# Designs tried in a protein design chat: miniprotein binders against Ferredoxin--NADP reductase. Part 25

Target 1, 346 residues: Ferredoxin--NADP reductase, of Oenococcus oeni (q04hb6)
Amino acid sequence: MDNEIFDIAIIGAGPAGLFAQFYAGLRELKTALIEATPRIGGQITALYPEKTILDVAGFLGISGRDLVNELKLQTDLVDSKTFLNSEVTNLKKIASHFEIEINHHASFLAKSVIIASGNGSFSPRKIDVPGSSEAEQSGMLTYLLPGLSEVADKDFAVVGGGNTAVDYAVELIDHDCHVSLIHRRDNFRAMESSVTKLKNSRRTNFLTPMKITGLSPKKEKLEIELQSVPDGAVKRVSVDRLIGGFGFTASSRTINQWEEFPEQFNQGFLTNEAQMTSIAGIFAIGDASIYPGKSDLIATAFGEAPTAINQAVNYFDPDRGGPQHSTSLNKKEVFKHDRIKSRYNS
Key: E = the ipSAE of ESMFold2; O = the ipSAE of OpenDDE; V2 = 0.75 times the mean of E and O plus 0.25 times the DockQ between their complexes.

## First folded at step 17 (miniprotein)

Design k5 (from e2 with T5I K74V R76T; at its last look DockQ between E and O 0.67; V2 from the best seeds 0.56)
Fold by OpenDDE base, look of step 17:
Structure k5 (fold): chain B 346 residues (1-346), chain A 81 residues (1-81)
Amino acid sequence: as target 1 above (346 residues)
Amino acid sequence: SEKVIIRFEADSPEALEKALWEILRRALYLGGEVYFEFEGNELYIEVEGVPKEVLERIAELAEKIARELGIKVVITIKEEK
């Protein structure tokens, strides 16, 4: 990795981190957004991408997915770097900078750090069978629903028995998909109304009690090898895509191993009015931050992000001028990418 | 490796969500890994990656949460063979 020193390293690509990245870009800061997972959006993407969020300013209502998309579009307007699949495995102070270790083998250097990791890393529980890695790499196995505008009449399989799998199946059939629902038991432990809806749908095929024993990506279809739980009989089905719906795993173990570990209270890093942690130059925002009177809201996180960015600047470059109002910014100079000019010039 | 399994039961989804967040916050703080899934009127949680003593503390917390929320809880500590 190039001996590039960033002004700010932001850890976590949830809503707080994404907005921090954008705001840092508005201030023309060299910023790295570092995300452990292959996806941006944090808990929103992981837990409730299709749920309507009502308490974000400026929106009457917005889906989690749409909010993340809008935040991403903002970040695309500014010069910033995003590093996905990059778990921060260590944070160390080196002289006047911080070294951010990634995946135990790489590192970034930054003048300041903003922790936007939320309440830890959330990841879907993965299917681990022969061919699962290949299927995931090909996109035929996913753990989140795809964009639903283009899925009509496609054949999906969903595996799981809880709310996650059942909700996925419901959403798919509502978009005129065919769904094979795979579960190791005949009984689903999910919302009864949702299960009933699936049972009453001609678009739902129940493959129960069955377990997946193998996956084979073919040219256009994913072949799923199934085994009957009671008798071991083998069945094969072909679908366009398999969705894993087992639930989620959360871990903060990696964060707890950092050499520079700010003081915490109830999993939040204690922050002052500047969003600074107990370690000078390390800030925290969103669910990663805790202070008296904090509201655990996305809206609050959006307020904390600029505060942290501005205070980070004050930390590493106290002679740099204060933040300018966005209304005073020359859009042509700040927004380097032509594609979004068309939306704002109308 | 040992894990604690916590199953909450409540008629209110909000109660289950609250229970989840309280367990998550504590378990993650203590360095645990948490698996969770909502199962209708139940919440299934597994915590692992911490010493048995910590698992026991999490179990105690789960009981406390259940009492405070007025919901049911079943706790099992399992050794993974």
Scores: ipSAE 0.495, ipTM 0.833, lowest interface PAE 0.6, mean pLDDT 87
Fold by ESMFold2, look of step 17:
Structure k5 (fold): chain B 346 residues (1-346), chain A 81 residues (1-81)
Amino acid sequence: as target 1 above (346 residues)
Amino acid sequence: SEKVIIRFEADSPEALEKALWEILRRALYLGGEVYFEFEGNELYIEVEGVPKEVLERIAELAEKIARELGIKVVITIKEEK
């Protein structure tokens, strides 16, 4: 990310941010979509992937997971860049650009910024044992369920005792994975039907009561050191991936420590009709934006995204010209994409 | 230092979700840090990083939410050493 200058940095990969990324791509802008968690979709993917959403135009009902998948298909049509596992820890104004600090050490520049995440950030609670940092950096330790179309026959471990851990384990066995479920107690505080399903499955290996005491990534597997809670006996297991299934931390304080921190009302950033905040060149959409008459809906955010993108262009490149609608672009180039051809039966 | 622990219990996942969002909105607005986890038919919440009087206001809010939704709640205010 060093030395890169983007036209727009979009913070948050929920539905609003994903649509903004797609629209910016239609405007042929160089964008960075920045997401603190390992997955796109934001709050919907993390908390409510199977919730049916009735008020997204063009769908007679769509799950949160499927909505995010459809938005991802849109971003595949355009040349854009997405940075996962990347928390924006500071924004600075540097000359005519903004410096976006990632994870307290890396940074890059953008001509404008769109804040597409709410004022509270949701972060999963992390495992902190010897080797956990290395395991996470290798990708073998994560805190969210991976895409499930490519996981068949892999060996997973899931650690935790609540609904998150048990739900992750159930989803994995439903997709033909083997799952070792690790918990400090023999009893789980989760839905009884889900626990029963795991107990009746040939694919589930219960490692309880045990705690993780160390992690060692190897060439192709992650070695997990476990310690029996009652007697301290040590056991080692080897898996393809470990998923932390603990709860979530929410706080507004990380965001409000930015040097460029726009004016807020009720934990949203006040924006004008251009979706611009109190700081010129910084815009907000979706849950991040508050203005008179705002309806806090996904549908509203989808309208806000094109407005913010076009007004960001007006901010940093006012001579570029007005917005372009998709029907006025070279639609032959867009229709050359295999997924569009297949979808339209052409 | 001090924290409030809130446990909601309901048969309805929707009621627990509503309770979560009401606590999050108020606690984050007041500058608190929140940890939460769904545990079966229970929702576990910790709020900290604010003065004791704010924690007591959040506890009173949690009782109000439970009454309005017709769900059970158990609240503990702890001193963290």
Scores: ipSAE 0.542, ipTM 0.868, lowest interface PAE 1.1, mean pLDDT 84
ESMFold2 (binder alone), look of step 17: mean pLDDT 83; pTM 0.811

Design k6 (at its last fold request DockQ between E and O 0.69; V2 from the best seeds 0.59)
Fold by OpenDDE base, fold request of step 19:
Structure k6 (fold): chain B 346 residues (1-346), chain A 90 residues (1-90)
Amino acid sequence: as target 1 above (346 residues)
Amino acid sequence: SEKVTIRFEVRADSPEALYEALEKALWEILRRALYLGGEVYFEFEGNELYIEVEGVPKEVLERIAELAEKIARELAKELGIEVKVKIRIK
């Protein structure tokens, strides 16, 4: 196990966690963002990807998906590590540090912890067929849309029949991809306008009523074995990537098993004015936090993140100077990646 | 393992009203189910929300079912919309 001690472990890659990661990066803290699911964005990604959010400062309106994307882009500006598919199965205090157990096997060490898990982990329902694990490991099976800047003329498959699958298919078509939409029924239960858009698109191939029976990652393509629901006829198609577009599973069971379990009220961790929980060195933000007068808003979570980060620093390094305003930060040192250079040097 | 299946069907005049109703329904069920130690699967299906709750005793599933019926009534009243709920305990 890498004896690396993080300054802060952030649990949950929702809006709160993503912004906390960014802010921690601005303060040059060694941070680990730990997410149980293969997806970032938390509840927004799971529940509201297409919903226009009106109550985030600086935006007249922004879609849930776009907000998550913008938050992700911010995190890309700082030197930070994100660990997906990493369920925190235990949290222990060991001397002056915390041990964060992942998937009942691995562990991270951190000086402080920020819980940004919202109301629970939202795991996409996974495809479980022969070859699915291998396909996921190779990146040929995902549950998120890829970066869409370089996907033109690629062949995607999307599996599902609800909003998620249809929305993914629409998004892919809008970026000039070809999409094979796989569903066990001919009828989709999604927004009619979106379904109509897909039906009218020459880039959409409907593979219905069909089910996936197997996956075979090849060198450059994913082979999908399909079975017709009515007659059992087998068909094989090859795509660049398969995207699972099912619903989500939410659970808080794992958190309830932590050895270091902060006090909760109404499913939130009770926090003080420092966003600290009942356990010193463990903080909570966003929907994972509860305190008198809290507004259950994304905007509130964004305010809580800097507070938690700054107070975490004060906890593990009290001699470290006070919160630095982003305006006082040397942008050249903080923003290591070239993509920012082009926007700020122009 | 026993589970409760809940399907909300909403008839709303706008997509915004539809999403608001379905999201509210989801959050109320999620909060209760997660608090009770359940596992919740959910999927948005156009004007419908599909929810499965498992990992809790049958008595708790029944309470969640009752909650779902209550939510449907409250949403219908609050938003002035038609909300139907189909519940199955297996």
Scores: ipSAE 0.602, ipTM 0.889, lowest interface PAE 0.5, mean pLDDT 87
Fold by ESMFold2, look of step 17:
Order: structure tokens, then sequence, then C-alpha cells
Structure k6 (fold): chain B 346 residues (1-346), chain A 90 residues (1-90)
């Protein structure tokens, strides 16, 4: 990272940041996309991946998961760098550049900064037992409900005792899966109607009170080692997939410790019509931005992103010229994608 | 090191009112806890919301506990519903 100078550093890989990264690529800018969590997508993929979003222009309904997948396809077409598991721990002005410190030790330079991180980032609480890392890498252990087409008669295990686990189990039995529900006690802290539905279903197998003590991914199945809570007796089961449903962890951000910390109002950065913050060369978009008349919508953020990118160019390279129509922007990498080639040649 | 545990329990006439109240309580606590540097775990448990906050000094945990009591009173008054909160600092 040392000695690299980016045109724009984009902090946060939710929908706003992803679109900003893509648009900057269309402007042929060198960008760094920085995300504190292991995944792109922000709050949508963390909390609401299956929720249908009705007010994203050009989509007659789109799930949060699908929206992020489409945005990832766009970002994959541009030459930019993405830094996952990377918390911006300091932002400092150095001459005409900004130094962005990552995880308290690594750093790089950018000519301008776009803050696109919204509310706190959330991660599912993960199981930590022997074999859990390997199970997750294999795809047999997940913490989100899978796509529901063609899952009938598959064997799932779900672990947890609250709303998340019980809701996952209900959704799976509604799609004709077999579900083993694992919890360290016989009582579930979830809606009674949902628990009753699971108890009345022939597709539900309650493995309670039990805890998981190990995971072993095999070629076709995941082997789960269980231990009875009262007496310690060991049992092993084999499933197609295990889904964790324990709840969510969030950590504080260090943003208010930055040397260059723009003025905030109601926990958003106050921005003008150029999406510029109180600090020249630092912009904010999406949930990070607040101004009179702001609508907190993904659609609004998508309009803010190109404004911020074009105004960042005015800030660090005013001789480069104003914004271009999308048909005039660099299409070289974009036209390599099969979906675009098909439409272009139709 | 110490943590605060907070459990909101809501009684409402509809599932929509229940979820709205629990989610509002969550966001109010998260907003303050994350601002003050806390590490948060949360889980929705039927008509209850369970929250743990840690990784901050005891005096910060006490401020979060006071906020949780205030949130419960304000939600109950504003929404005309029963909101209980149990708080423990350990």
Amino acid sequence: as target 1 above (346 residues)
Amino acid sequence: SEKVTIRFEVRADSPEALYEALEKALWEILRRALYLGGEVYFEFEGNELYIEVEGVPKEVLERIAELAEKIARELAKELGIEVKVKIRIK
C-alpha cells in the first residue's frame, strides 16, 4: 500500500460505495474501495438480504441480495482495488493529498475521499468450534438463508434459539426441506406461532438440549458433532448444510478519532450540493451524508455518487473537464461482459 | 472487564407495532453505544430484544443503562404500549 496514490478513496462498500466505485471507473479514475467487514453490501446483505426493494429505478422489485450482486458485477468491470477487513483508523491531510490509515498501521494516499459508510456494520455471530472455519470455506456452514429454488428435500441444520434461527427453520420447511433445529435448551425464545408450526411439521427434527462441539465437512455432507447438555452424551448427524442463527455483532467505528473529521449533524456528515463535507476534498454520500431535503434512500445515494465523483475531479484535477455522458465514458472493460455484448450486438 | 445486558420486552396489539418498537429501541441503543466505542451483540427473541454492550469503561456502560431506561419510558408513552426493560451491569 505504501507509495500508492489513488485518485479517490471510497470508505464503505454498501450500495452507495459500490456504485461510486463503478462510476469512478467509467471516468477512468484510480480508486480504492475500503470496507471494514469481510463482505461488500453493507446493511442490506447483513440484515435484509431477502427484502424486496421497490424504489430502485430500473427494477420492478429487487431483493437486497440481488441488488448487491448486480452492483458487484458492475464493480468487477472496472480496474480498482478493494480492501476488505479494513477499518479506516485515521484520515490525515498531507500537502495536497489525504493519508488513509488502515487497521492502525498500513496506509496509502488519495487525492480525495468519499465517505460512503452508513450506520454501523453488522456481522452474524459465528460459531467457533473445531472445523468451523473449514466448514464455512466449503460453503456447508453459512449464516444466511440460501436461495430457495430447488432446495426441496435437502437436509438442513439450523443452530440457535431466537427469532433468527426459528425464522430460518420455518422458511426452510415452507420450501419442503428437512430441518434439524439445534439449541442448547428445550425452550426457544421466538414467536410461539412459529415454534408451534415447527413442532407440528413432520419435516422438523428438534435436537435439544444440545450444543455443537465440532464440524467435519465431507465430500457431499457436513458432519456435525453434538453434545447433550445435561449428560454430555455425544451424537453425530449428517446434513447438506448448517445455518447459524445466533444474532448479530457490531463494533464501534474509529471515525470520530480521525485527524480530518468533518462536521456532523445528527450523526451524518453535513454536505453541500457538491456532496462536499466541511473539509475540502472530502465528500459524503448515502447514509453518511446529511443536508436539507435529504431523502435516506438508495435511489438518492445513486444520484449522489456521480455528483461526488465529478466534484472530486473538479477538486483535484480541475483541468480534466466536467462530467461526461455515460455513452462517452470508457467502455473498454464494460464491453467485455457477455450480458453487455449480447445487448450491444442485438 | 464489564458489560451491560439490556432486555426490552414489548407488549403490543399487533406484530407490526411490536417490531417497530423493538427496532426503534435497537437503533437508539446502537446509535449511542457505537458512538461511545462499544462492542454490541443483539438478538430478537420473540417479543423481546436482547442487547449486550462491552469494550468500554464502566461509566460509559452506566450511561448506556440510563439511556435504555429512558428509551423504555419514551416508547411506552409515545406508542401507548407496555415496554419493560431489565438491565444488569456485570
Scores: ipSAE 0.540, ipTM 0.859, lowest interface PAE 1.1, mean pLDDT 84
ESMFold2 (binder alone), look of step 17: mean pLDDT 87; pTM 0.858
OpenDDE base, look of step 17: ipSAE 0.500; ipTM 0.833
ESMFold2, fold request of step 19: ipSAE 0.523, 0.454, 0.464; ipTM 0.849, 0.835, 0.833
ESMFold2 (binder alone), fold request of step 19: mean pLDDT 86, 87, 87; pTM 0.858, 0.858, 0.860
OpenDDE base, fold request of step 19: ipSAE 0.586, 0.596; ipTM 0.886, 0.888
ESMFold2, look of step 19: ipSAE 0.538; ipTM 0.857
ESMFold2 (binder alone), look of step 19: mean pLDDT 86; pTM 0.857
OpenDDE base, look of step 19: ipSAE 0.499; ipTM 0.831

## First folded at step 19 (miniprotein)

Design m1 (from e2 with W21R R25A L28A Y29A; at its last look DockQ between E and O 0.71; V2 from the best seeds 0.00; counts 0 for: pae E 1.9 > 1.5)
Fold by OpenDDE base, look of step 19:
Structure m1 (fold): chain B 346 residues (1-346), chain A 81 residues (1-81)
Amino acid sequence: as target 1 above (346 residues)
Amino acid sequence: SEKVTIRFEADSPEALEKALREILARAAALGGEVYFEFEGNELYIEVEGVPKEVLERIAELAEKIARELGIKVKIRIKEEK
């Protein structure tokens, strides 16, 4: 067990969690960001990456994707650890610290915890056909986009008919992939502009109206068995990867199993003016937090993050003193990477 | 299993997100399983795993949310035959 004690463990890599990670880094805190999914950005990445957000301070307008990217770039400036594919399955108080259990197996130790889990844990709706488990185990079936740096000229299949599938397909073709879009109907219920983009792309093959009936992982390719909805005709296609884009299921089951379970109202953790929950040393921010007069905005979550971080410091190290103004921070000491030193020193 | 399907329609993604959050909160509190997907300017929600009476309460909530947000809603309760 890595005997490493973090100053702060942040649960959830949505906008609130990402900004909290950055701000904790500015305070030179040893921070762990823990995310259940293989991706950062939370609901923004999952639900509306292409939507323009207008109510984030400092931006005339920014896409969800771009906002997440900017937040990630900030976190890259500071020394912090990010743990993806790490579902917090238990939270336990041990003496003056917290033990955060991950995937019922591993654990982290932290002096304080910030819950930034948003509206809960979203899991993709899974494909349940013969061979789906094997395909998932082999990594040939996924429910999230892979890293896009190595996908050029690969053959993908995307299955679904809503925003999720269409957005995945758009993102893949934008990275020079070939996409077979599988849907049980000819009509997609997605953004018209995105659908039009796909229709106009030579890299998109529409497999409609068809359903997947089986998957067969091969050595290098995934074979997909398809059935035509209207006539039952069978077709087989081979791709490098299949991505399921059916939407999401929401479960609070995992959080409800925590030994340390802060008081909730309407699935939000009740917080005070310090963003502290009913349990001392556990804070909540963003959509994971509820308090009187809260504005349900990303901008509000960004305000809550520094509050929670500063109050966490006060909790585990009351003698460390108050937050320094960012203008007083020695950028040379706080920022590890030289490339960004040049942008902020100009 | 009986399920309720809810379709919210709004031009504002934020309105749909708010609607989703409220339904998720209620469904979770009542022990329901929730599936959801964004479909253009619509939000599709399916709730199952709870008694019909609970599904009806969720339907009523969805109507209330729609009124409060000034958005459209279509609700269907499906009984497995």
Scores: ipSAE 0.443, ipTM 0.790, lowest interface PAE 0.8, mean pLDDT 87
Fold by ESMFold2, look of step 19:
Structure m1 (fold): chain B 346 residues (1-346), chain A 81 residues (1-81)
Amino acid sequence: as target 1 above (346 residues)
Amino acid sequence: SEKVTIRFEADSPEALEKALREILARAAALGGEVYFEFEGNELYIEVEGVPKEVLERIAELAEKIARELGIKVKIRIKEEK
């Protein structure tokens, strides 16, 4: 809602931002989670969905994908808003609030801001062939892996030859999809074990060396026109979805051009023990924050998030009460979740 | 137009991630369009949209990053035809 005033605007939907959003929801705060890319999870789901992370408390090893899925389950329990494809292009203080400008166009207000994103934003490199704009608008062409809860037996195509494309294909066959893997060369520049897994699967159809020359969205399927690289032969295939896996373009964040730009050191925002930056009411967590003794770990960011949320409340509403332990916060709704109920009853 | 291609190679994914962070931070100050992709044990980066002198400075930064991290790098400045 463009007319709304939020308690906290959280910039960046990686693990740190997601946990901050959840914790703010437990405190019954109205939050906006703002993510420049098309999907939550930040770098971990975009680049390393299958990387096992050993040092997240409470998990005896957890993949990047599973970690983000668990964080999403938490955020689904709270009433909050997430704005994807939304780059913060300016931050301005207006009276007692901050005005957050999105994509040089829309803006909204928040009482405080948490910066939870690290380096500049990444955008997937896009295919540019006849019909690609229409395919993307229809939703049949995407550049990130979709939610996988109900994709079994669907036909996917994935195009690309690096880690991104091969990892997407592996994930899809692991969820019982059929995958046509399209690449302009017979050789993939990807992890050898992943390529071998695809070659050994009956669910994988290699369409190499071929390039995509056109896309035609139909009523229920996407028609892909392919051309064999060596001999120019044309082939057409029909799939439910096409996923582009060509890597990423990177842009500098426009943070350094914000009207409210906090002091930086070594590419991080200097923060104190409250996670507050040099600008009152603006906080930073995760890779965006730097202070003496900082470790750049997800575990550290998870501790920083409650601190930043509680100190933001102290900033804009000091009479609301001090930090609360989660067992005393709004716990009625969380006890309704099937996973919580099953653990409680066993 | 001309572009620089940079390929960092390391056995450690963490080293490649650090190299990416360093390149993105430094390349932003120099301008240019940056593309990247992880390819096995390599990090592939293209930078374009700037004069050749700027591409040469980016190449020098990439060599410095590789030395600081103790990883391999291959750099080419190419003219697109």
Scores: ipSAE 0.441, ipTM 0.813, lowest interface PAE 1.9, mean pLDDT 83
ESMFold2 (binder alone), look of step 19: mean pLDDT 84; pTM 0.821

Design m2 (from e2 with R25S L28A Y29E; at its last look DockQ between E and O 0.57; V2 from the best seeds 0.00; counts 0 for: pae E 2.3 > 1.5)
Fold by OpenDDE base, look of step 19:
Structure m2 (fold): chain B 346 residues (1-346), chain A 81 residues (1-81)
Amino acid sequence: as target 1 above (346 residues)
Amino acid sequence: SEKVTIRFEADSPEALEKALWEILSRAAELGGEVYFEFEGNELYIEVEGVPKEVLERIAELAEKIARELGIKVKIRIKEEK
């Protein structure tokens, strides 16, 4: 990895981390956003993408998914690097900067660290059947929704019976996909409205009660072997992709193994008014932060992000002038991407 | 392996999230592996990888959380022989 030293390393691509990345970009900081999972959005994406959030300032109501999308769009306006599938396995202070180890193999160097990991990392529960590893390696089996811009008229399978599977199925059909929903029971334990939507959709095929017994990646399609739960009858279906929509496993173990481990309370890092942890140069925001009187809100996290960024700057570059109001920023210099020019020049 | 299954029921998603967080936190401290899934107005949690005594403590915690949040909880401890 290039001997590049980042000004700020942000751990976690949830709402707090995404906004921190954007704000750091506004301040022209060399920033790395490091996310353990293949997805941005953190708990919002994982737990409630379809839920309407009412307590975010500036929105009458916004879905979790839409909020994450808007946050992502903001980050696209600034020059920053995002590293997905990068679990921080160690954090070490080296002289005047930090070494952030990822996946036990690679490392980043940063002058400061902002922990925005929320309440931990969630990993999808994996399907363990013959061919599952091969299917996953080929990308035909995923546990996350793909980019939805090019999925129209594709055949997906989703396996699961809870909110995750149902939400995935809903999202796919909303993007004009065909979905085979596989579950071991006829009854889904999900939001009734979502299930009803699927039942009313001609794009949804219910494969219930069935279990996946094997996967066979082919050249263009994934063949799924299914077994009927009641009678053991075997059925095979071919799809473009299978999405595992089971629940999640939570691992907090990796954070506890860091050489530089800030003081914690109830799995949050204790922070001061500067959002700084017990270790100078390491900050925490969002659900990763604990301080007296904190409100556990996304809105609060959005306030904490600028605070942490500004204080990080003060930490590694105290001679750098204070934060400028965004209104004073030269938009032409800060926003490198042409797409913003069209919205703000009109 | 022995596991405890916890099912919270609440009309408030926020209550379920809070319950999840508390269980996750405690399970992590105790070295347990946690699986969870949201199921409509229910949160399903499995904790495994810890001794029965620890599972019982987690069960007790779940009951406490349910009382504090005013939500329903169903708990089962399964011994896989």
Scores: ipSAE 0.461, ipTM 0.815, lowest interface PAE 0.7, mean pLDDT 86
Fold by ESMFold2, look of step 19:
Structure m2 (fold): chain B 346 residues (1-346), chain A 81 residues (1-81)
Amino acid sequence: as target 1 above (346 residues)
Amino acid sequence: SEKVTIRFEADSPEALEKALWEILSRAAELGGEVYFEFEGNELYIEVEGVPKEVLERIAELAEKIARELGIKVKIRIKEEK
């Protein structure tokens, strides 16, 4: 039970929320960043970690994973609190504060709220077999493609039969990995060109029709127990990593069950030019915000974040004064980062 | 528990993505757990964890989405698990 009081609670750790957290730190505000999933980055981390994004200002093509990494570097420069695996299950007004309820049982207070969550929370569907928890804890079982700079000659297994699994396998063979592709059927429901590429590669080993019945992490390798679907014959293989490619599970958001629920239009919260919703002290940015002329771009959200932060300050502390430009701030921790020091010292 | 399964088919990946977001938006309003996977030129969706009358409304929505986008859809409500 925590009754800590924050200046701003930011709901959602996608790009908009991450930048809002950083900017609030430049304003020396006490913030809580609240994310329902186990990771920051929102949709980019879950769906498109390797996809090149072309329209983020200042980056000539940046992958989703690299964008989130750069935003994390910014948030690491500020002292703020991040709550992962934390669904906001209720929001209500108490005196001059908002009470934010987490996972139906914990709560804290904030002077203002910024809603930065998008269309939902996505996570990969997970395998549930004996040993899968241990395999995941060891890092040998994952559900997203790893960084591809140091994967050559490693042995991967990929399990699944749709576009996700087949695309993972194609990326891995393109980076000189050996890939065992495991599926309970002989046929794949994926793009025919990708399946053909895998069939033409000497790096691909098709293990079909088979299903995984157990996982055993060893010191250096993961042992996978397989059973043939037609006859139950048991086979065991050893790989460096197993990647699950079963598609995605999304939970419905519970935001519309909140006691303080702002007015919506077309699934977005109506906001004015200050990014304030129909409820004073509650703001929305990014895909959560809708207004005339809105473009649903990361670039737009990055502009909305400072506006919402500064207007939240005006709401709960109007005597504080306006924002300072970042070049006039003498914040010791922001200037300690090696990348910044290198630029400053030539 | 009861679930609805929806399979959209289109040559256009953007049409399938639009259909996905429309279903997710309504499922978020009505509650429920959504599973989805892109399978070639098809989008497979399962929705469960809600009463049958909600599943029927989602099925009706899926038919409406398919008509508005000019794409094919197959929908089933079934008892599984």
Scores: ipSAE 0.397, ipTM 0.784, lowest interface PAE 2.3, mean pLDDT 83
ESMFold2 (binder alone), look of step 19: mean pLDDT 84; pTM 0.825

